# VHH binders against Phosphatase IMPL1, chloroplastic (IMPL1): the designs that were tried, part 9

Target 1, 311 residues: Phosphatase IMPL1, chloroplastic (IMPL1), of Arabidopsis thaliana (Mouse-ear cress) (q94f00)
Amino acid sequence: VLSEVSDQTRYPRIGAKTTGTISPAHLLEVVELAAKTGAEVVMEAVNKPRNITYKGLSDLVTDTDKASEAAILEVVKKNFSDHLILGEEGGIIGDSSSDYLWCIDPLDGTTNFAHGYPSFAVSVGVLYRGNPAAASVVEFVGGPMCWNTRTFSATAGGGALCNGQKIHVSKTDAVERALLITGFGYEHDDAWSTNMELFKEFTDVSRGVRRLGAAAVDMCHVALGIAESYWEYRLKPWDMAAGVLIVEEAGGAVTRMDGGKFSVFDRSVLVSNGVLHPKLLERIAPATENLKSKGIDFSLWFKPEDYHTEL

## First folded at step 20 (VHH; from s04 with T96H)

Design t06
Fold by ESMFold2, fold request of step 25:
Structure t06 (fold): chain B 311 residues (1-311), chain A 115 residues (1-115)
Amino acid sequence: as target 1 above (311 residues)
Amino acid sequence: QLQLVESGGGLVQAGGSMRLSCAASRNIFSYEMGWHRQAPGKQRELVAKITGGDTRYDDSVKGRFTISRDNTKNTVYLQMNSLKVEDTAVYYCAAHTYKGWHDYWGQGTQVTVSS
């Protein structure tokens, strides 16, 4: 239906138009292998003791994160020796002239991991000239005595899958029936305060707002259709690169929180099932514009200067 | 492991300038980096921080100090202008890593501002 297509096309697509010289299937195979290999490391750590000293807990988190990152990097480097990599802990590695930039979060949701709370993930996205081309997120579910995983994946134009099954965002068309998700950083600045007010307001008008603690997981839940939207200020490229493509390829909408065209290097993200996106922006966009009028910086963030993009 | 080595401290007259450097042993692009200081008998306090080019300053140094970084050298700088006797302290470079689960600190460099 043309009217439905018009609603779906209201927001520019954010995925790459091409995967370049590497086929979509090949890129998907490697991104999924990378995420799964990192997740195997994390799985080995989910049952280690947490009733220990804080120093011991901190070491558990940092050792697991480091080992997951190393495992992911080995997969990427073995398959694509010249690709550029942006890792949360390793920084920038590889050839800065590459069109491909891997954005890696080896352990999204570290507080949840530290507590054994079942909402954390390994997130691997690869950009082609600045736009997401392929993605995989391995989500940890179940919790103590029942740990398991599920794997989300997508390629630009290829749709989104969870454990090999096609997925699609929900069809919920009213905010009062929507389950929403957001997150908060530790910096208690103006963006934080604004989002606390958004949280309060949306709890008044929806079925509820979750604060689950893992951005990649939150976006995958929107893609799976079990939540209708997720938003957050001040995420980094490795927090967002995979999840945003998975949402878009599941039929969802992705923008900045001001409603503008999203880039992985932006400082805000709103993802949704699409049909609710305009209604969510009615409240979220003015709040975000108010932050800009106060001088809060929303310019691109963590973009490697030498990495060529088509943004 | 990440090592942070400060340099550039010393004695300077009030009203003068000084530049501190913090050399990191590996890539710091993704880290929140900061300068902290500890005056005798006081708690260590944040002076300035830089995260992906985004800078923030303690009110007492705004307009006088500038934090910057050179990612090709894995180095963070603190340019200190219009120095006051109250700026006398040991200055520490810090990196906040693993989403805040681990912090790395340098050994500090003494800055002494004399009138």
Scores: ipSAE 0.559, ipTM 0.829, lowest interface PAE 2.3, mean pLDDT 92
Fold by OpenDDE, look of step 23:
Structure t06 (fold): chain B 311 residues (1-311), chain A 115 residues (1-115)
Amino acid sequence: as target 1 above (311 residues)
Amino acid sequence: QLQLVESGGGLVQAGGSMRLSCAASRNIFSYEMGWHRQAPGKQRELVAKITGGDTRYDDSVKGRFTISRDNTKNTVYLQMNSLKVEDTAVYYCAAHTYKGWHDYWGQGTQVTVSS
């Protein structure tokens, strides 16, 4: 099967041009191991009873998040003790002088996890000077009585894999034939409202827009070619670092929602199969610009202080 | 476990200013940090929160209060200007995960605004 890569010349690549002194293969090995190790922790928790009390459920989620992140952290630190780590639960760990920043979401889709609803994921990405260099996402699929995992991985320039097999974005070139994905944050402000309007509009003109609840999973679905696009405002670096690389390496396109060059520290992301990207931007970009005009902040956020970037 | 300790409260005259501090036991970079307050006989309410650099305020304090953070010091601040008697409350510092599954709370600091 000849894999056709979408025309990536249209948008700047976000993947790291180099991995520095560490080989891509070694980074990939560690990032996969890290994600796997975290996923094993999560797997132990997926079948635990879901308490009917809010506290019980929240404790389960929190404990699983923390344990997963700790397991991931141990793997990363064992292999790269001097690297900087940005974890959802643990925050910043390490020395900001490192060129390498690990972005870790130990449990993306916590609501899904809490309810036993597929899907959720462990997401581990590593940046080199601010650009994604390697990534692994372990997606939990199935549901109660049939839980399983699917592992996505990529290195910059090395392609994207799912369960060790090369994957590619779809070739769908019409929005009316596309399955799209989006997400929503908790703040019901102008950005939320804007995205709700986009959700309505794209629901009207596409085959449908999913709201799945796990950014890393959503992006991986685009990379796998079973969805054509995903966009969301105000994701964090740990939500995006792995997924965006996997999409790009699968032949997809990654930008900000205004069409600009994407950084994992941006407050908007649009990923697609590449072919549909311009069409999606026709609607998404003006909406995003309108938010800017209203004073909504789109500056970089959650960038560690003094972390050197080549963005 | 994350511990939060508030400081800076006390008695202040109406129209005055006060700065509250919340010191965390570890880095709070990934947390949403917030200030809440509870007046006598009232429910605890959100006053201000900061996610990354984004700030949100209750309408009652907008323009008067400023929430900020110093990640190097693991500290969140609430600058309170133009204080009113109705601002009298116990002020609590909170750390929230973005997903809202777990919250850490300080013990609170009393702020009393006299007429």
Scores: ipSAE 0.559, ipTM 0.830, lowest interface PAE 1.0, mean pLDDT 93
Fold by ESMFold2, look of step 23:
Structure t06 (fold): chain B 311 residues (1-311), chain A 115 residues (1-115)
Amino acid sequence: as target 1 above (311 residues)
Amino acid sequence: QLQLVESGGGLVQAGGSMRLSCAASRNIFSYEMGWHRQAPGKQRELVAKITGGDTRYDDSVKGRFTISRDNTKNTVYLQMNSLKVEDTAVYYCAAHTYKGWHDYWGQGTQVTVSS
């Protein structure tokens, strides 16, 4: 990160230009504490029995999600009583005149959590006037009998870290050597069908495509350099706010799946190691334009009505 | 622990209109909200749903029904126009939560369309 040298990459940066009156270091400290505190709740649940009734499994997931959200909210409210919060379950809470909007996913990858499959996370991002300012994702790894975590974090302009070490996207420059990741929502609509075709096509031309089941984890794996790209349609702000900043601060590229400038309130995301971004868009952007030509709405989604942005 | 309470049902003549309301006990901004209906002897079926302003309708009601929400009042509406006898059913409000692991349902409100 060089403050004396401007970066005019082909893809506009999505991170905030400033963190406002709160220093980047202070904002990072609180976002990490919030994510880690939520993750402590999730860690207490990872060893609970899964060989149970479906209702019992559903209760385990919902109780864990709710408790994780409550723990995260307590940290945010204790440190910043006037900030606006958007939670997956709590909805919109706080002062709508705040420049700061916290986007919280207290348990990303609920199916994986329910099965004990080691790809889920707690994801906390904070926006300043609509742009990601700081982020933390606590990823669960290892699996049954071996659970552990690692913590990803970033501030706009401050780079990305995993467990305190600087990370960078991969340098892979050919799709045939790339490990790619995608995800599918529960709606089997035109976006789903389009992404099934993209999955098929990329499986044929890449080193492989993973469907892991946790968007925040997938983006952190791109930022860590162990995968080259992730894309998905119909994600919500709490799915994306943290991961996109972590990828960008690791040197990656972030766009909509049509190649346009990304906003956390958009309905699609493509993140990559940057080098491969235009190559990936050669297939992804036309497919996305086809969806738009069918009348699929790609306007802003889940933006709180009174939250002021500089988008 | 979310409670959903429907209101606005009743008897109406074919060709008439009515509006159903669903009051939620807490903030529903982040939820996928929907209206379902169940005619006697039939399965409960989706009528309309709304997620962050994005709406979908069953083909049988497109152009006649409109789902909307007022997030400041934690309320979801179903405006039903050009009602037909086959629209007769109990209408249920639903919230799809926890990434599909739990759904909340209202108790339903009867809509009866007479010829």
Scores: ipSAE 0.598, ipTM 0.840, lowest interface PAE 1.9, mean pLDDT 91
Fold by OpenDDE, fold request of step 25:
Structure t06 (fold): chain B 311 residues (1-311), chain A 115 residues (1-115)
Amino acid sequence: as target 1 above (311 residues)
Amino acid sequence: QLQLVESGGGLVQAGGSMRLSCAASRNIFSYEMGWHRQAPGKQRELVAKITGGDTRYDDSVKGRFTISRDNTKNTVYLQMNSLKVEDTAVYYCAAHTYKGWHDYWGQGTQVTVSS
């Protein structure tokens, strides 16, 4: 598979230009180990009976989330005791003076997990001064009676891998031939409503829009070239940090929904195979303008206090 | 396990102000934090919530109540101004997971607004 050249002239790269005093290889090693360790915890839980009661199911999900995150944290702390960590469950852990910030989603796609519906993932990324440096996503695929995993990984400037093999975004250059992916949060705010309209529009003009339920997985599918784009509003840094790097390193483009330079602390994300990116942005532009006219806040969020960034 | 403890409640005259605090036992940076209240004979209702820095309020308290957080102290606050008799309730602090699978609740603090 020929490597696709990133559209660096049109969209600035989001990956870290440097990893400081720690080598990219070492970061990758620990990221992969951390994700794998979390995934092992999830794998043990994936075949457990789902209790019919809401409480039972909720407990299973919560326990699995916490256990996975704990396992991941142990790996990270063992290797880098002074790094800052932002976890979905544990919040901020460590010293904000660190240039390194780990963004951890121990179970992305909890609804899918709860129902035994594929797919969901463990997502681990590490930032250097706010820019993704290394990432690993372990996707759970298959379903009941046939669960399996595939592992995505990337370093800034090092390319993207799936199960140790190089991957690349698709070359599809027409929206009408594209399979697109989106997601929805739980809050029915203006962003949610706007995205519903976009979902409708893109469903009409593309081969289809999938709503799969796991942001990290969705991005990895774009990186793998089996989908052409993914977008979503109001994701958190731990949802996006790993996936966006994997997409970029697979030759794709990453921006905000308005086409601006993306940060993991942004409130919107658009990833694509690069070729379609301008066309997608063109179609999205009216919706973005509408949101802005309503005074929707586009400021960064969930950025740890005093964490130094070069964005 | 995350534990939430409310404080700052009590008796206040109508038109007065009160500040509630909710202290968490650990970091709550990733949680949506909320204040709920339950008046006698009524169901518990959401008063205010904060996700990251974004705030949302029930219409009944807009312009009067302010929710805020101090992540360094793992504390959430509810500043209540221009209190009304109808604001009388037990106020509960809650931590909501983003995914909505689990909620943590405080024990509640009584707020009584006298005429």
Scores: ipSAE 0.718, ipTM 0.878, lowest interface PAE 0.7, mean pLDDT 93

## First folded at step 24 (VHH)

Design y01 (from s04 with H102R)
Fold by OpenDDE, last read:
Structure y01 (fold): chain B 311 residues (1-311), chain A 115 residues (1-115)
Amino acid sequence: as target 1 above (311 residues)
Amino acid sequence: QLQLVESGGGLVQAGGSMRLSCAASRNIFSYEMGWHRQAPGKQRELVAKITGGDTRYDDSVKGRFTISRDNTKNTVYLQMNSLKVEDTAVYYCAATTYKGWRDYWGQGTQVTVSS
């Protein structure tokens, strides 16, 4: 499979240049299996009744999330017992001396899941020395009475696939013709407000801005070419590790929201079809810089201590 | 199940300092950790929280309190300086996961600031 070429002249690639002693194919195999296994758990829960009580719903979400993560972890540990794992629910597991770090979101889009609203996903990525090497995202699509899944996967340099078919970002070259996606965290601070303004501005000049609620899904939609861009502040590594690789391998661009080189440990991300990336940055980068000037922290976060990175 | 145990509370004079600790039973790397307090007759309120390295404080404690974490020890701290009588409360450690779907709480530790 030929890899998709991103705009390498403008933005540095974030995918791993090497996967060390483990072949990309083997990493991909395990990533896909892990994501699939997690997704099977989620599928069993997707049609469960949603209780009227908050507690009942919360329990369903948390139980499903935990069960999915456990299933994923079993697959990863069975194949790579020495690898480091960073999970949304389980935290850090393993030895930081490993060059491999698995970033796992067992249920991305928990709110959507809770409400039976599409979409949500299982997201599994593996980093080699801090750079995404392989990724798989299983998106749940449809909704009540018609749930289905589609599977995204990628290896660094191997291209991006959806259901085993090669995918590409769109060629849309005008913001006015673009469908954009963004997300919002729960902290109502300056970053939130800034993104709200960006949301407003881009809503005015584009075909629309979606707020879906699942970062991995949003990125995969960009990779699939049905959306032109996605950006969000303060995502965690497990939210981004798989999606950013899939976008890049689909021919898209990945940066921080200030236009800088992206790491999964950054507190901002902008992905796009590549063509629109500069235009998007014209507005997004200054806004982000303004936040930095106000003292908002954009240093790396959720990087395991002593984990070796070549960023 | 995650268990949280607070320590370090007690009696302190106004203007004094105190450091609270919250020990978790397992790694809390991915959790949002927070300190809450509940004064007699009042509702529990957020004092400080830390997500990764990002810290946030209630306005009433800004500049006086510092929340920090040691991931190697699975412990969260609250350094309280320039304590005031109004800081008297039971202080609770909390861990939030699942984007707010679940909270874990400690048993609380009493902090009493005397005039």
Scores: ipSAE 0.577, ipTM 0.829, lowest interface PAE 1.0, mean pLDDT 93
Fold by ESMFold2, last read:
Structure y01 (fold): chain B 311 residues (1-311), chain A 115 residues (1-115)
Amino acid sequence: as target 1 above (311 residues)
Amino acid sequence: QLQLVESGGGLVQAGGSMRLSCAASRNIFSYEMGWHRQAPGKQRELVAKITGGDTRYDDSVKGRFTISRDNTKNTVYLQMNSLKVEDTAVYYCAATTYKGWRDYWGQGTQVTVSS
């Protein structure tokens, strides 16, 4: 396949080697339908009033998230009744012996959604034996008075698409010309402090570092080639499963922030256009090793105990 | 609607041990779960929390209290050892859900530590 030849990377691939008994085309069709169906729910809510009580705003966010999750689950269960599902709100659902694990984030970027700031998404990834096999992210763009969506999708080995069109990471080969993205959690621990220093340092040497607030969107922007890299500590599997495959299938690189081979159950992620990855790791990897030396735990996180993996 | 029901509270001698349980009405695997307490005339304060196996404790209980969960029973525990009179409070189980947009609270269970 032409994508395979043209998208060779320096780093080990993280996508599944096979989609198992379900064809890549069928798995892609269902994952895209699931994400789009969840996004229809979110679209119904983008114009609801936000100048309301804080309880009313909280209810808007949680009701939208819950309804999006329910819509996604209906699609997955209708098509694959025995698949295992890991949802942000529903937890672990389904047959623990399944090779397929769906990692769903029904509303990535909830603060942005609450404010009507146009950077949020529905993110659905499906793993085969622990490795991403298919993915879709529906991104909300435009903002108040101009809301729209675009759909990113990928299958392992099948390339990445946006609205059905093949996409590829950028070819920028110098950090000084790069647009970078990062994120920060709410807990101001040692990882947070370390990332503030990384943020400062990379702002000094690049075209800028964005803090946009939606991990799946950030990764899709790298895959689209409009940003060169994204990194963040302490993300969950549902934050990462779809975006990492989309970046890899767009020709990008995916690792942990220490440079090691990534799994969706890891606690750090660095994605990039590939050519910049070693240069980014030159600063990011030592910072991450320093956190490990302080006892910060980077072992697997939120992996279902009974789910079989080939990681 | 997530319901949280605490149990295991009561009277205990200083230096003693007690285990609180919090039964959840549905799957809690993905949630940040925690215990808070409110002593008479004081603000409610975090005691311990657990997120995906990672735990954090208030300094006043470190080394004495252990939070744990059993996801097959949808239950969170607080093992309380070396109890002090100042641990006397109503203990509340809490779940932080929807990326922090929704908190659920139990009704509380009284813990009274006598000297």
Scores: ipSAE 0.566, ipTM 0.825, lowest interface PAE 2.1, mean pLDDT 92
Fold by OpenDDE, look of step 24:
Structure y01 (fold): chain B 311 residues (1-311), chain A 115 residues (1-115)
Amino acid sequence: as target 1 above (311 residues)
Amino acid sequence: QLQLVESGGGLVQAGGSMRLSCAASRNIFSYEMGWHRQAPGKQRELVAKITGGDTRYDDSVKGRFTISRDNTKNTVYLQMNSLKVEDTAVYYCAATTYKGWRDYWGQGTQVTVSS
């Protein structure tokens, strides 16, 4: 499916303009290897029994998360020992003077994983001075007795791939024909309530809104063209760094939920096929502005201290 | 593998102030950090938590307690002002990933507020 080129005049590109001294091809190679290596760890755990105590299940999830991240970190450190790393489990590792920041979610969609419900993913992105430069997401698909994976990858300016094939966002230009995706965090605060209202509204005017439970997967589905949009509040850099680049390189649009320029350190994200983006913002932006007016903090967060950015 | 060690507890008079510290064995940048307390005969309850820079408090301590963090020191703090007798409890430091599948706990520190 060929998609229209994103209107760069409307929404500034978020991808890195340069990858510095490291070639895009090399970054992509390492990102793909890192994600694959993490995914192999997850695959070994995916068929383990789930009919155990709550503690046992928690241990399985946590152990899988940690092991996946460790495997990913080993790949990154082996290739780029001086790069900064921000991981879901491991936190911040390395020298903040590096222009490169790796954002790693070793297991996105832990609830789905815990229950054996598709889908979940390993998500690895690398930023150059705060902007996504390369990304890879390994999505787990199928389910019990038929687990498989598909791999998404992108470099800034290099397009988006799924299993080595070029992918593009959909050309759907009507919300009433769109399948939309959203997510919810664990905090039932004003942002949560606002998103619940958005969920209700968009459920009414679209073909449906999915709540799938894995941000990286959701964005990749938009990039793949099987969904038209995804949005969520309060995601962290490791949740978004890979997916947003993949969407943009697939021809989609990426912004904050108020329509502003997106950074992986923002507390809101809206991705779409580009064509629907203005229509979605007509509803989403006012809701987000209302949150701001109530004093809800939308400042950048989880930005490593002293990490140099060109945002 | 993450270890948390609380300090700063003790005896204080009502109306007084106390600062608790929680030292983590490694960086806690990606963790939600929290303080919980358990009074005698009561269940453990959340007092305050910090996610990144965002703070949340139980209503009983709002305006009196302040949670903060120093990532360079891998430490979380609880500044407790205007202490009340009902604040008497063992205070526990907790760390959890945002996925919420595992919590790490300290051993706790006793805080006693006398009338």
Scores: ipSAE 0.513, ipTM 0.809, lowest interface PAE 1.1, mean pLDDT 93
Fold by ESMFold2, last read:
Formats: C-alpha cells, structure tokens, sequence
Structure y01 (fold): chain B 311 residues (1-311), chain A 115 residues (1-115)
C-alpha cells in the first residue's frame, strides 16, 4: 500500500508478451471486425421505442444482445474455428486446449441501452494464454436523434487507437483536478457498500466521480484521456478484457483494487492515467483489504477450468 | 429459450437427505443460477444461488443445504441434508440472464418432509 514516487515502472504490464502464431495485425483486424459487426446490430436497434411495456423493453434488450453476440461469434468462428470463446450470454464455446480465449460482451451497459442513454458498447477482447493480446470496443454516443459510434482498439505492445488515431491517457497529476469514474454491481452487498463510501470520499477531493453504467466505455474514457481513472468491484472477464488492454496500451496503469497484478479473471480492477494510480490506491487498497478480512472472495472468477494460462 | 428441468424431489423423513438436480437446455457457465422454494400459501423465496462458483444461502438453510454446478453437464444441484418439515415446498430452479433483464424458471419439483 505504501508508494515510492520515483518508481515509474511499479505496475506490471498485463498485456500478452506475444500474440503466438497469429500476428498482432491479424488479431487486431479480426477483433475490430467482430466488435464492429456486433455494433451494426446494436445500431439497428438504437431508435426503437423505449416507452413500452416492461416485457417489450426486456425483449428489445435481450433480442439485441443475442443478435449482437451471434454476429460477433460468426466473425470469430469464420476466422478461428478452434478458438475458445467466453461470452456473457453464450458461455463457453470452442476448444479448451486453445491458447486463445475470446471474452465477449455483446452489449455493455444494458440499462443505458434500454433507456437510450448514450453510454453503451460492444466489447471484444482476445487473450493469449490468459493475457490480453488484442481488443476492440465500439462505443455508442450522442443519444436519440444523434446516435454515433467510435471504435477503440489495441494490440499488446502496439498502442491504443480511437477511430484509427493514437490515443494516450491524460497527464493530470493531482486528484483534485481529476475526473473519476466508478460503477456498482447488481447486489447491494459489502463490496457495494464499500464502493458507496469510496464514491462519497472521492467526490470530496476530486472534480467529480461519474457513474456512467458501462465498464468498457469507462475504461475507454480513461484511455482517451478524458477521465483519469475507473474502478469497480465484481466485474467478469467479458467486462474487462478489452478495456484493460486499451488503457494499458494508451499508457495507463492497470491493477486489482488491492494494488496487485491484474488478471482478467480477477474480481476487481483499477485503471488510471498511471500518475494518479498510487494516490488512488492509498484509499482504495485498504478498503479492498478490509473486504477480504470480512471474507469477501477475491479469488479468480469465471476462468474456464481447462484453459491454459501463464498467470 | 432456456429450459430448466428439475428432478429429484419426493417424500423424505425429517432428518433425511435429498438431492435436487436442474438440467439446463444450453450452456449456463456465465449465468447466476439459483434454487427457490414456495411453500403452500407462501411467496416464492430464494434458497440458494451460485454465480461463477460464489454461493449464497438463505439463513434458514445455511449449513444444511449446498448448491453446486457441473458446467460440463449444464446442471445445477441442491444437496439438502438434515431436512425439516418446514422445508416442505415446491423447489424451482432459476437462471438470471442478460444482466437481469431475463429470468428463466423451471416447472418445479415437490419436496415433502414428513415427521
């Protein structure tokens, strides 16, 4: 928990050291195509009516999510027939002996999508032996009467892009000048309560804390340099795999919320512009250790049992 | 679309054990799965749930019931030990999907605990 100011390399990189037998350019091409193809499905639905019965709204969300997932899976399977896939709705598909695991969220920010609130995305990441190798997130912006998208992408070691242009995290070096982001899980448990307290405390000392409702979008905003940090407890691999690589490749830092080395199968994430990471951990890490002492489980989560990793 | 079929219910003596199974029609690895029960004249209530290996139990069954899953068989189990007459209910398997936008329910299996 204690930090030294002079250690500029203190946080281990989380991206893969190699993309294996598939080139970074090839992985990037397919991951971008997969995310964009899913996003085309979502775009067809952004102007459908929302002031309808709850069942009709639930059907809109679930039909859109399902169609987006199917479109993404078709792209992945056509290009890599034996890769392992972990989808939020489709579960585990493919060959468990594969070094490649695709983590897919076909509609990140479903409440926002349901309301027409312009912060949701399609998120596709591919791991090589447990470490992010390539990623793409297609973010929806604008809102009713003004919908648009932008595409974030990254390969391990290749930098991060938004709409083909290199992006970099901000250089903000003081919390009082930072715009921060967090999210809250479905259950109002001890992790939720702890994060509500963190939220309150950080609103006292920063320019503000946003609760936007889409984890992949939040991380892309850090990578773009328009926000300084994002944290959340109890995320799953498909929530995190793409966004964390995009932040790292934009020059940011990625850890667990206890400050330890991050794995996509961890249950917490803190991403930031790097400079602020130790300052944020001064409060976040002790809060996370307190949750562990209360018996909250932070062991690996949703890792396919037979998937080989170098974690 | 997702179909859940419970089995393993029946009549059992107080103090006995019973194992319920819930077979799913497709892959459930990513889902929150649970068991609920509804006693006569009562509302349906959560008994146990499992999300990616994390388990939670209603206080009335802690230490007596165990929820588990076998993802290769798309099956969820409820092992019920030290059964009491008040455990008598129809037990339903449930899945929470699409980040809570869609719930799926089985048709239920009767568990009757006699003294």
Amino acid sequence: as target 1 above (311 residues)
Amino acid sequence: QLQLVESGGGLVQAGGSMRLSCAASRNIFSYEMGWHRQAPGKQRELVAKITGGDTRYDDSVKGRFTISRDNTKNTVYLQMNSLKVEDTAVYYCAATTYKGWRDYWGQGTQVTVSS
Scores: ipSAE 0.538, ipTM 0.818, lowest interface PAE 2.2, mean pLDDT 92

